Miniprotein binders against Uncharacterized protein MJ1027. Designs and how they scored, part 1

Scores and structures below are computed, not measured.

Target 1, 377 residues: Uncharacterized protein MJ1027, of Methanocaldococcus jannaschii (q58433)
Amino acid sequence: MLFMKYEGEIAIGPVHPTMLEPHRLRLFIEDEIIKEAELVIGVNYRGIELIMEGLPPEKISILSEKICGICSHIHVWCNVTVTERGCDIEVPERAEYIRAIVEELERLHSHMLLFGHAFEVLGFETMAFRAFMIREPIMQILGEITGGRAQYSCPIIGGIRPRCNIKESKIPALLERLEKFEENLKKLLERTVNDPMIMSRIKDVGVLDKKTAKKLHALGPTARGSGIHSDMRKMGQVPVYDNFEFEEIVFDDGDVFSRLAVRFYECFESVKIIRQGLKDLPNLDKRIYNPNYELKEFKPIDVYNEAQRGQVYYSYGLDENGRVRQVKIRTPTATNLACMEAILPGHHVSDAELIIASCDPCFTCTDRMIVVKENKI
Below, numbering starts at 1 at the first letter of every chain, in headers, positions and changes, except where a header shows other numbers.
F, E and O stand for the ipSAE by ESMFold2-Fast, ESMFold2 and OpenDDE, each averaged over both directions (binder to target, target to binder). V2 = 0.75 x the mean of E and O + 0.25 x the DockQ between their complexes.
[cut] stands for letters that were removed.
Atom coordinates printed by the task and the answers are left out, and those that the model quotes come from them; centres of patches stay.

## First folded at step 9 (miniprotein)

Design a1 (from T13 with L35F)
Fold by ESMFold2-Fast, scan of step 9:
Structure a1 (fold): chain B 377 residues (1-377), chain A 94 residues (1-94)
Amino acid sequence: as target 1 above (377 residues)
Amino acid sequence: STVKITVRVETNGKTTRFTYEVKSPRELLEVLWRFKKLLEEYGAEKLTVTVETDDPELVEFLAEFIEYILREYGFKEVRITYEGNKLTIRAEKE
């Protein structure tokens, strides 16, 4: 059998070059139709669990920033929350509000990055540049709040870093920038749905039916694009979100369009959350962290949150010497890749990259590790 | 690129060396875990860790990570030396 080697791989964000490896996809084709897809998962969260084992909880955030990739904020937030709940540490309400605001800004820029990649795959480079340009102000806001546009971690045990506090005098300008973002996002969505060429490429393509999505335990926007309700922000797992009025976005058709539409409308909901949070901040107590918290031994405790791709789960306990033990981390990466593997068979090879883009790559690097096998050679 | 990690352990006047040549991120994570297990199980009182790599960001991360682990396992004297692409960490229990 003849193998045609086409190198393309899925990378989980910008991670330290020597710490994690990207995902790889193998396609088997006959007459330009994908017969089988095989994925190889390169990112190893078990390795991160092993490194975290035995560290003091104050140092886990450093690992999240150095080796967990572009979703560092959600990982840091989950990490500090485990210790806070385990040790009964009080967290000021203002700190929880700012944690939520930063996470929603993270969701916005991540979804915009995916739209850019999808438009590039579709051959609409101008639309891709438009998406990347709309994303840029969100990155600037993140940099202003966190002190670094590629380092979004504000949480520390008991609160947030002082530099990450949002001053009341800055709120009006932030609200104006959000309104501009929302206006530009609306125009991008309208341009997309009113283009028959774009719509013909994404509607009824790459269907993940609800039954298969349930069987594979799909998560995040991938699950919601297939009619499944499972947003952790609505399930009582993150109490600060109970302060905000927003909608869980679900579409039923399971196609590329549905997965993109979920993310477009989620961006509007994220803007609502950020707007409400910013408006509430002046009315909250000014405390942003607990400087005199006390660590104590605790048995493993479960923490869930909703990242851009879906549920993130963290669990660990603290031993009598103040060291983290029995670390478990689960992200939506493996299930989203399994969904992609299930969708691809039966489609023309020219649709493969579009289906992959809609199913949740952090970054997609083409020309790395895709092997195409021709039958009957 | 390749990362070379050498751990020199002194116990009862005897020196033992462990050398790891790491060619992938997965191997690096495994070596870091083995290093932690070595410290937990070995009665070492003096330790030298040498890291050689062409990645400056990785050198900085490994220096911080290794120093922290050593101090947590009872090494109170920890000294870090940088020499081009080589990082040397010397630690003693006191």
Scores: ipSAE 0.000, ipTM 0.299, lowest interface PAE 14.1, mean pLDDT 79

Design a11 (from T13 with L28M L58M)
Fold by ESMFold2-Fast, scan of step 9:
Structure a11 (fold): chain B 377 residues (1-377), chain A 94 residues (1-94)
Amino acid sequence: as target 1 above (377 residues)
Amino acid sequence: STVKITVRVETNGKTTRFTYEVKSPREMLEVLWRLKKLLEEYGAEKLTVTVETDDPEMVEFLAEFIEYILREYGFKEVRITYEGNKLTIRAEKE
């Protein structure tokens, strides 16, 4: 139970952006049972929205990368899509494919990071090391494609940066590395479900029932672990995904196991998307960006996409001077943290870190728990 | 359990040795970063990685992991030997 000695931000992952304040979760414990959990909202997207107000759309992408160090690509993708749809800018199909491939690689490494953290919390060091090892090839592939590991300046208005183009000669090696990743992921899953000690700690623990999940507007794998269909990739919000055959993974039990199982099977689905995308690339037009576009005034456009933790929403308009106006950004972080607040009461303090890990709070946006013992409430 | 990782790098006839003690999964991320930085900054021609631990499962995991890193950095000849609680990986660029 070393978590009771720790106060502050989770150190796994890229550095926390200085303009954002982390969320905090306070636990009130009596006789080692969590009596109450209090979510302290620290991430203030209104501040980011205010900073974006009045900027040219090209500069919004720089700020979008600062919202989440682990999921920066999705923020940049959403941002450029608002301007593209608002200004009727044509985006080459190849660029949209690469945007999707990069996002699925980001989903893979993020889910692997969560598995490593969960195994660490469970005290299974070897499993945690295996998860981090399996993640590392994905980080290498991302670095080769984007030139960066955690902050990928891949999408630009009208396409992608030239450095992010995937050369046809590189595809066979990428497919081979992806196959090795899939093989290792399958072994990790098999080791997890065949370990009675691991299963006894995650099955029927930290249950978020479907009714509570709906009431709290749960998003992403947290919602899908409780039987709620919520994947924006399947709701017509991101047209490029219509080119790929994959399924939305949903489990009904709402326990820690269900939330982890959704993510394990989502990794297999991400592999299918990446494989299909890479195989299609040689048959697509070679254009990766539209150099000829004109910015024009538009009223706020709503854009949705599915990050590894759930739905991300961007909306803004462009004024007559080419400046961004009426910025609105929503991420799954606050709603998923509210789910942790709802799950934790009634559980032994020794299960707290595991429950929190399974809800996958953004490591760059969330502090570790502060535990307060009170005998007089 | 504690894992001791020793990396011996040979470049242009000179040998440099680095030793890391890993006590947690988080420290493994630090070792990953340091190992990659070493491979990027040194024009390494030959490399020897020695792992010492009493955990047989950890030895197998680290063998796969270290081999992956070395192959990604252009080491095509990778030889792995086991001797009790000690793992030795030798790698050479062609």
Scores: ipSAE 0.000, ipTM 0.395, lowest interface PAE 12.3, mean pLDDT 79

Design a2 (from T13 with I66F)
Fold by ESMFold2-Fast, scan of step 9:
Structure a2 (fold): chain B 377 residues (1-377), chain A 94 residues (1-94)
Amino acid sequence: as target 1 above (377 residues)
Amino acid sequence: STVKITVRVETNGKTTRFTYEVKSPRELLEVLWRLKKLLEEYGAEKLTVTVETDDPELVEFLAEFFEYILREYGFKEVRITYEGNKLTIRAEKE
C-alpha cells in the first residue's frame, strides 16, 4: 500500500485560556498502519494553579468554572469543598444533594456528546443525530436548574446559589423527563449493539489491557473499560453519594466498545442517582446555603471527586490573610491521553480518531485530532 | 436528507419564510445558529417552525430542542403540535 499522509492537530479542550500550545498527538504511519504514536506535551506559561495563588476562595470558584466547559460543575464543587472542609463550614444536606444531581446531569450530557462524536467519526450520521438530540433535554433540565447551559455551576461556599434550588412542585415533571431520556438511551444502546457494522469497528479495537492501564495510571471510564475500579464516588471521597444506590460500571476487554459501554451504563446509573436524589429532596431541610461561616487559616487538604473523564483532585490551604496558597489541581485528561501512545500502534490509521474519542475526546477540535507524518524508511 | 426545517417569521406585520434541508448532524447545528441569528436580527414577534422527518422519534427530540431555544430568546408562549412525521412549533413574545 502507499504511505499515507494527512495533517491534523489534537487540542485538549475546549482549548484552555491559560494554555499557549495544546497537547499534540503525532502518528507515524506506514502502509496505513500506525507504527508509533507520540504525545507532544503543550507549552503552558501560566498554569491555573499559579493564577489561583493569592486569590480569595470566592474568586477561585469563578476561575474553576472556566477550566472546562463540559465539566465546569465538578471543578467548582471540588473548589468549594476544599474551603468548606478547611474552615469546618457546615453545608446543608439539600445543597449537597443538588450538587450531586447537577453533576450527574453533567455526566449524562457529556457522555451523550461523546456518543454523538463517536458515531460521526464512524460515519453513522443518523446515530450521531439521535445522540445529539437525546442529549438536548438533559441540557434543558440543567439550564432550568443552574440558569446556564455549559459554563455555570451551582455551588457556592456553604451551599448552592438560591437560583439552583429544585422546587418540590417541579420534581414529578423532572422524573417523567428522566424516564423518557432513559427509554431513548436504551434504544440508542440497542441500535448500537445490534448493528454489526458498528460493532465490527469498536469491538476488539484499541485494546488497553489492565496491566498497561495500571502502569500508565489510567483514570475514569478509560481505566474502568480496562477492568480497574477507580470511581471516586464509591471510594468514600464524596459522602453525599453514600445516600444513593448505584453501581460502579467496569468492563474488562479494554477495547473501544468497553470504554463506550462503561459510559452507556454509567448514564443509566446517573439516572438512578438523579431519581433517588429528586425523590429524597422533599424530605430534606429547606436550607440550601449557610450564610454564617468564617474563613480561617488551614493547611492544604485533599479533595477528590469523579468527573465525566475520571478523578479530579483539588488541594490548597488558606493563609492568615484569607488568601489561597499551595494550589494543586489534577485532571484525568493528560493521563488518559498518554495511554493512547500504548494503544494506537498496530492499528489502521482510519481507527485513530475513534480510539482517541473513546479515551478522551476533543469535541471542539474533532477534525484536528491527530498529526500524521509519512514514513518512507 | 432526513430533516426539512421551515421557519416562518412575523415582524411588524410582514411574514418571511426560510427553508433548510439538513443532511447531516453538523448541518443541524448550523441551522440552529442561523435561527439564533435570525431571532436576534429580525426581533421576531411571532415564529412558526415546521419540521418534517421520516423519523417519528426524532420529532419529539426536535420539539424539546426548539422549545428550549425559543424560550431562551424570550418567547413566552410556545405551542407544539405533532402530526405524524410533521412537527409544528408556534411561538409568540407577547
Scores: ipSAE 0.000, ipTM 0.312, lowest interface PAE 12.3, mean pLDDT 78

Design a3 (from T13 with V49I I66L)
Fold by ESMFold2-Fast, scan of step 9:
Structure a3 (fold): chain B 377 residues (1-377), chain A 94 residues (1-94)
Amino acid sequence: as target 1 above (377 residues)
Amino acid sequence: STVKITVRVETNGKTTRFTYEVKSPRELLEVLWRLKKLLEEYGAEKLTITVETDDPELVEFLAEFLEYILREYGFKEVRITYEGNKLTIRAEKE
């Protein structure tokens, strides 16, 4: 039990219809040491399932594109895959390759964004600038392929949008840009591990041990930073990935360094996947979309994929009127936030922001970390 | 895209207004969820929803989705009007 003096207001009161409540983290501190961490959940993820219930499957993709934001591609890919498998819709191999290429580009830019944020938190503005600059060409490639920078909307039921096709003539330039990205990424990693000031702040800090990670059902790079093999791309859940040679990256120490190292090395693996996919594309049939499909009633089916923060799960069925029913969606967000609550106690308050950054929480609305000293009787 | 959503609710002869400014796709999800809860918890006889955005595809989606929700909550008369970047939905319980 903790005894602390209350010095500030922790949370907004009861939810009001005019008020948007982001996720908030409350820290209870005594003598600069975090004694307790509490997540205040502002968004009800069950709302996504309820909003999707009763919509036609085409509208689910539009909802995912416009509402899911930065991580939209994986959500749209999972959504169309549920309908495709439920209705036995044939998807051209080229379309699945491009879906995988876009997802790996999304993984790259997301990991780079996290590195930039981590360097800013550490006070290394030049390193943060380098990370953001290295990320920028990946965002440009995504925009060229999908037509959108922040919302990619590549998959449609039965394939991909025609504008998202990767023309053979563009592949050499894409491979060259990817090679330049890889060179810059390698230099960023070398600068990171050879800086004793950076290493002293991230090594042996924010340890999530394997036993605790397993108890909390940790996912994604957070799980892999704690020695847990969990990558859906390697578990037969996404067949297109069976065409690519790459490694699942796992580190055992569970510290901030391990969670960042998983992401650095995953970036090199994503580059390998993209390179292989681009090289294979000219040898695939040119079809990118199946226009001749029929929707039919199906009972809920399970679809898994591996987003940059971990496993994403989608399940729904389709009724006789072509309406989506029994929607279930799970993302790694809640599990990663639970891991953050478990890691923070026992650490100095100056390490809190870095630990939070390394767990890569996907807050629906970015808000300030709230620090409170509270008298508990 | 920035989206501005204004909801005017008439209950027992009194009018209440709710305004949401949405700066991200995830915030839009929160607003749609809160609108469902508002319709569920606050009895409403007449309702006007105004949406302003520069995204034509989003306007079309929101029109269809909001009509669906309103009909689910007992509004049998739903009228939708488009004027440039502005969508207006007027609903009344029969």
Scores: ipSAE 0.000, ipTM 0.338, lowest interface PAE 13.0, mean pLDDT 79

Design a5 (from T13 with L39F A91G)
Fold by ESMFold2-Fast, scan of step 9:
Structure a5 (fold): chain B 377 residues (1-377), chain A 94 residues (1-94)
Amino acid sequence: as target 1 above (377 residues)
Amino acid sequence: STVKITVRVETNGKTTRFTYEVKSPRELLEVLWRLKKLFEEYGAEKLTVTVETDDPELVEFLAEFIEYILREYGFKEVRITYEGNKLTIRGEKE
């Protein structure tokens, strides 16, 4: 018996120009069966915590946005919320609605991108084409609201940037575009579940059982694909979501299919949230930010929100000199790393990329480091 | 599978032709962006887009997407013809 402890390295995700080192997956293989999997991360987010410490809170929004390129909106939202709650800053209801709408649009495009990548890995190019095409109108809507594909941040302390306001005159067209997206998404789902070749590759593959998921503290769609209710939007952590009727999507089988199914049905729930939010906007006060706020000392407070890949946690306090202290940030990728390592062993090497894709890791959430330059007085 | 997209632009009786061959999902996204820019840059009176692919369902999605973009650029009269693996979309400004 020839044992190959290490057969090769697979680079995971895009190598971003701002990352210090590429992240890699190491597979230890014997007779084409994965015996062990090890993720190698070049940079962790503790460096970002140290950079944030000692800065005024107005300056940390740039760093928060740069922590994750794909899920930047949620990081900025969490950051401004810490300061807002710590300083008792009132945020206009309209601004909170728009923050939620933008986050749900981010969830839609992120899930569609995952579907496209999963279909590419499966070798179903036409299905990948469909997923990417269905995603495109959502990217257009995000660009119209935020100012382009390269987001310059929607949330600011006390509200949102004026550029990000959604005018009532634009709402009917947005609702029509959402309806078309929903129709196309339904067709994509139906084609997926009715294709026996696709189903044979994703059903009963990459099983993360509920007991193991609980032991490893799984988060997000990974946890929900294994029967665990974990959605911060339903746990009272983000009050604006209490205004919307939607379901927490959970599947019990813990396989690749279950993790994809959670995301397909979450997309339908995101559409419901966006639709309700857009319909409510004309009835809300027109204020979108509070320019008259005062910073004050506060001890660290905990803020949670639900990103596309799971829970995001932010905590810090503000000292008597108006400087951020005791910063803690946790992302869903970092907390789900052990789950990916646990799922992979025992599977054929040909299933590795599919299993990884179904867990949708965001390594840039932990590996991005941004240098911020201060303006001189 | 390979997707072939041909755009015929007609302005004041003159015709210009653009052809794109797509061999991966990523290339399709890039071509869709180029089509949007093409529609923005050319003050076309009439536009014909022909798509050839072996997937009839992809033909349907491409038809809907291209129609949407044409209407956004002021082509109010849009006509779509399906024939197996070939899609023809004609747009005309009023």
Scores: ipSAE 0.000, ipTM 0.353, lowest interface PAE 13.4, mean pLDDT 78

Design a8 (from T13 with L62A)
Fold by ESMFold2-Fast, scan of step 9:
Structure a8 (fold): chain B 377 residues (1-377), chain A 94 residues (1-94)
Amino acid sequence: as target 1 above (377 residues)
Amino acid sequence: STVKITVRVETNGKTTRFTYEVKSPRELLEVLWRLKKLLEEYGAEKLTVTVETDDPELVEFAAEFIEYILREYGFKEVRITYEGNKLTIRAEKE
C-alpha cells in the first residue's frame, strides 16, 4: 500500500499579536481517504503560567495582553475572580452583570465568525457574507461598551473599568439592535436547515460519538454536540448567571451539523442573557468598581467559567508579599484538537477542513489551516 | 527567524554571562521567564541584556517585556539603545 502524506498547520492565536506558533495537523491519506491524523502541539501554555508567577495580581492582565495577545474577556474575568475570591473583595453586582453581558457578546461574535468560516469552507460564499454581516453589529456593540473591538480589558480587580459602564439611556437602543440581530440569526438558521445542499455536506459527517467524546474529555459545544452536559454557567461556578433564565443546548448526533446547531441555539440563549442583564441592570447600587480593596495571602483558589469553546479554568494563590504563586490555567483548545484526531480517520480528504472548522480549534479571529507539504511515502 | 539573547549580570564586580538562541515566540517567553529567575537568584547590581534578530516586531516585544521585568524587580535606571538589528538594555540597582 502506498499513501500520500499531507501536512497542515492550524493557527492557534498569537503569542505576540503578529507572531503565531501554529499547531500542526498531519494527515495520512490513501486514495483520498484519511487513514490517520496526527496532532503536533505548537504552543506550550505553561509559558504563560511561569510568566505570571511572582507578579502582583493587578499587572497580570497587562502582561498577558502584551505577551500573548490572548487577553480575551473570559481570561481577564477568570483572572480577577481568583484574586477577588481569595481576598474577599466585594464586587458590585452591576459590575458582575456587565461582565456577563460582555462575555455573552463575545460568545455571539465568536459563534458567528465560525458560521462564516464554515460556509466559506462549504463554498457558499453568499451565506458566509450573510453570517459576517450579521456579526458586524455585535462587534459594534462590543466596541461601544468596551472601547475595544477584539481585545477587551473590561474587568479589573473589584469591578470594571469606567468606560465599560452601560448608561441607562443607551439600553433601549441596545435592546432594539439585539432584537434585529436575533431576527437575522433566525433567518440565517432557517436558510441553513432548509438548504438540502448545505445539509447534505454537514449532516452525518464528522461524527464524534458520545463514548469517544467522554474518553477524550470533550468540552464546550464539541461535547454538547455529542450529548454531554458540562456548561459551567449551569453548574454553580459563575454565580451571576443564576440571575438569568437560559437553557444549556445539547444535540446527540455528534456530527458537524450537531456542533453547528449547538452554536446557533446558544446564540439565541446568549441574546436572552444579554436582554435580561440589560433590563435588570442594577440601579440601586450604581457602583462599578471597589477602589478600597485590600490584598491578603491566600492558598490557590479554583475558578471556572464557560467560554465560547468550553470550560476555562484558572487557579493561583497569593503569597505574604502580594505576589501570585502556583498558577494553573486550562483551556478547551487541546481537547478540541484531540477530538479532531479521533474524528478525521475514515473521511474523504475534502471533508477535513469542514470537520476542523466545526471543532473551532483556533484563537485567531479568522480560522486558518495551511497545507504545508505533500509526499508519497 | 532566530533570536539571540545575551544576559550579563554583575554583582560585587563579578560578571556572569548567559546566551540563549530562540526560534519561536514560545521559546522567547521561556527565556524571558529565565531572566526573571536570574534576577531573583543573583541579586544583581547591574544588568545588560542584548537581543539580536532580523525581526523588528520581536525586538519591540522583547524590549517592552524586559523593561517591565527589570522595573518590577527594583531596577530604577533602565536604558534602552537600538543599533541596527541589535537591542541593548542596561539596568542598575540603587
Scores: ipSAE 0.000, ipTM 0.132, lowest interface PAE 19.5, mean pLDDT 77

Design a9 (from T13 with L28I L62I)
Fold by ESMFold2-Fast, scan of step 9:
Structure a9 (fold): chain B 377 residues (1-377), chain A 94 residues (1-94)
Amino acid sequence: as target 1 above (377 residues)
Amino acid sequence: STVKITVRVETNGKTTRFTYEVKSPREILEVLWRLKKLLEEYGAEKLTVTVETDDPELVEFIAEFIEYILREYGFKEVRITYEGNKLTIRAEKE
């Protein structure tokens, strides 16, 4: 009696020996066709939630930065917002503007990293290099504002760190660099859509239909690539965004191209937000933090924001001793991985990385696929 | 696409030369990262970077990126010269 089985395994998510385990996507392959994809959840935030229980709220910001290197700013922003809303702490308008500017810069560099990875997977090395180089000036701007390239301790309870203030004298140069970024992004997009070899690899491939996306509660650009409108920046969840004119980008075809196109056009919208924010800053009050706030007991409250991969949710309360209780954190990663499970079956194994890159890439943790042959009972 | 990058650095009266021939985007990015680290850790009084590639748009982009880095490290005079598929960037600190 002989059974033969081919199985591939892709590790998704951060690997940390003591606290974090990677998400795994297990592929069942027969004759180079994916017959089944199985998500094995490794990161659940349960361990982080338990560590946060009983800490003072000032200390959980440092811990939240360790959850995701690519999206660290949004985690810190959500965290301080829970305490600010729970304690009725007034945040200076200038600080909220800078928080939004930093988040949009994070969205830009994250989307550019995705484009570079996607082009590498496609075998278009020169296009990948262009994407990585277009990204680099954005990382430099983030470093100048926050003092860190991948982890930004910009928000603090009641405002932002003094070092993260954007001086008026720096704004003209920042606007010029954004204009150059936008020019280069437009050229990258034009080269992509006018290349028939690239388009043949991404158009009508890896389709996530709207019905399935809704059933799985898809989030972020993955949902928007399948015709779903759910951007938290447009739903009144983050009031500072009401100051900016921009559009929610949605495409209907649900293919790899649609998910990439959402991100290309979101980058143009992010540039509009940053430009408007920078132009408004000189007209705002100079205060960047509230030094006079009082922590008080509050029951858990819900905070939502829109990270580059989708909605991020934070909830907790504060007890009578100023300690965090009933922590709940949700990111779009697990939901988008479930969408990948639905997309992958029926595709050739050589398309797997491209589909994965378009849905929820983790550049450093999806670079390895393990194929195991199980063939004896 | 093949890219050849040559860097000449003058620091404390000493001239050091580095040459890289790269084919992948990752390798090109590594060379640019090394250039940033060299400027950050050792400084430079004068710098010359020569880039040779058959991709004109890539040449333009590399030039803009290197100029940006050099200006951030205190080089106020940055000169860029194009000759077909060859780009030369010269920078000097005042």
Scores: ipSAE 0.000, ipTM 0.393, lowest interface PAE 11.0, mean pLDDT 78

Design b1 (from T13 with L29F)
Fold by ESMFold2-Fast, scan of step 9:
Structure b1 (fold): chain B 377 residues (1-377), chain A 94 residues (1-94)
Amino acid sequence: as target 1 above (377 residues)
Amino acid sequence: STVKITVRVETNGKTTRFTYEVKSPRELFEVLWRLKKLLEEYGAEKLTVTVETDDPELVEFLAEFIEYILREYGFKEVRITYEGNKLTIRAEKE
């Protein structure tokens, strides 16, 4: 008897902005059910770490910014923080506040981009359009503060670029725009949870149970969608966040809905952080950077922060000639891919893209999906 | 977007050409790492790097970064030319 078997490979790695090495998910399909998903790790290659090795720390910020188009600010922030801690450089409180505000704006636009992609995968073009339109004002605010829409070069060693300072006179209008964003986000969420077709596609689908998530060391919203508390902003790793009242969002069901719900509610928490930060700014010293710092030799310093997809880790030291040495960078990408490998088996092939979108969103993943049909007799 | 990078290296009177099509930020960093290795291993005396992309911010970044690498490897003469979507960097050691 002729038996139809599908073997497919999904090219995830090269299309994701934060990935340093190519990865692939290979799907083994029988009767349209995924029987096995295999993470194919490409050449383990330390490209960015090797490029950074031997550079002066002032030149590394540009490279850090270009690692991820979606989460560029967090990479630059982590980088300057390594040098600042290693050299005992004082950073003005206002600069740290603005760094946090910019990062939360970056979290907002990144989560909105994910919602748009998820709605596209679901076939709900109107919802996708609404998500992208709600995202646009956040991109405009980022552009006004940083001068760039997609590459937010705000932090510099010792502070922030002068153009990135938030003037008191601009704060009321920013607060009003954030309120409008929050209203639109509430409507998008309400439309999502009240649509039975959407809910039937995301609820109880793509379940990552807590035990598996812990075993795979899941990070970010993927971990939090499976009941795991993992937010570096709540673990004392980024002291400026101690100034803000906000909740770590955790859901227990581990399904596609839970991973999306974590991100929806994180957006509301990001708005709270930005609002508090903006309200505090007029009460802070006006200094935004320290022009009088000296670089000195230091052994590797560990820096953690919470990006949109989870923890980002930077570590390096500085040699006697002022050159960066022993560079280590870790993003949550590989862990999120391992989680997808665990989630996919047992699901219909038509749910694969949605599950992938909910774990580690990449709007170009569908363009690079390869599925090969095999006939066995 | 796609970025095309062409490197022409002259060492010991021999000319070698390398062409890369870059489709992601990760591939861009791989090409930059290969360029750094090429300078270390070949001992190049003359180098031409051509970058074609419609991203003006990326053009600016690549110009600054490549010039920095070249100067670190002893290229004193570094000339940068912009022609529409094409960036050309020419470098020579003494």
Scores: ipSAE 0.000, ipTM 0.233, lowest interface PAE 17.6, mean pLDDT 78

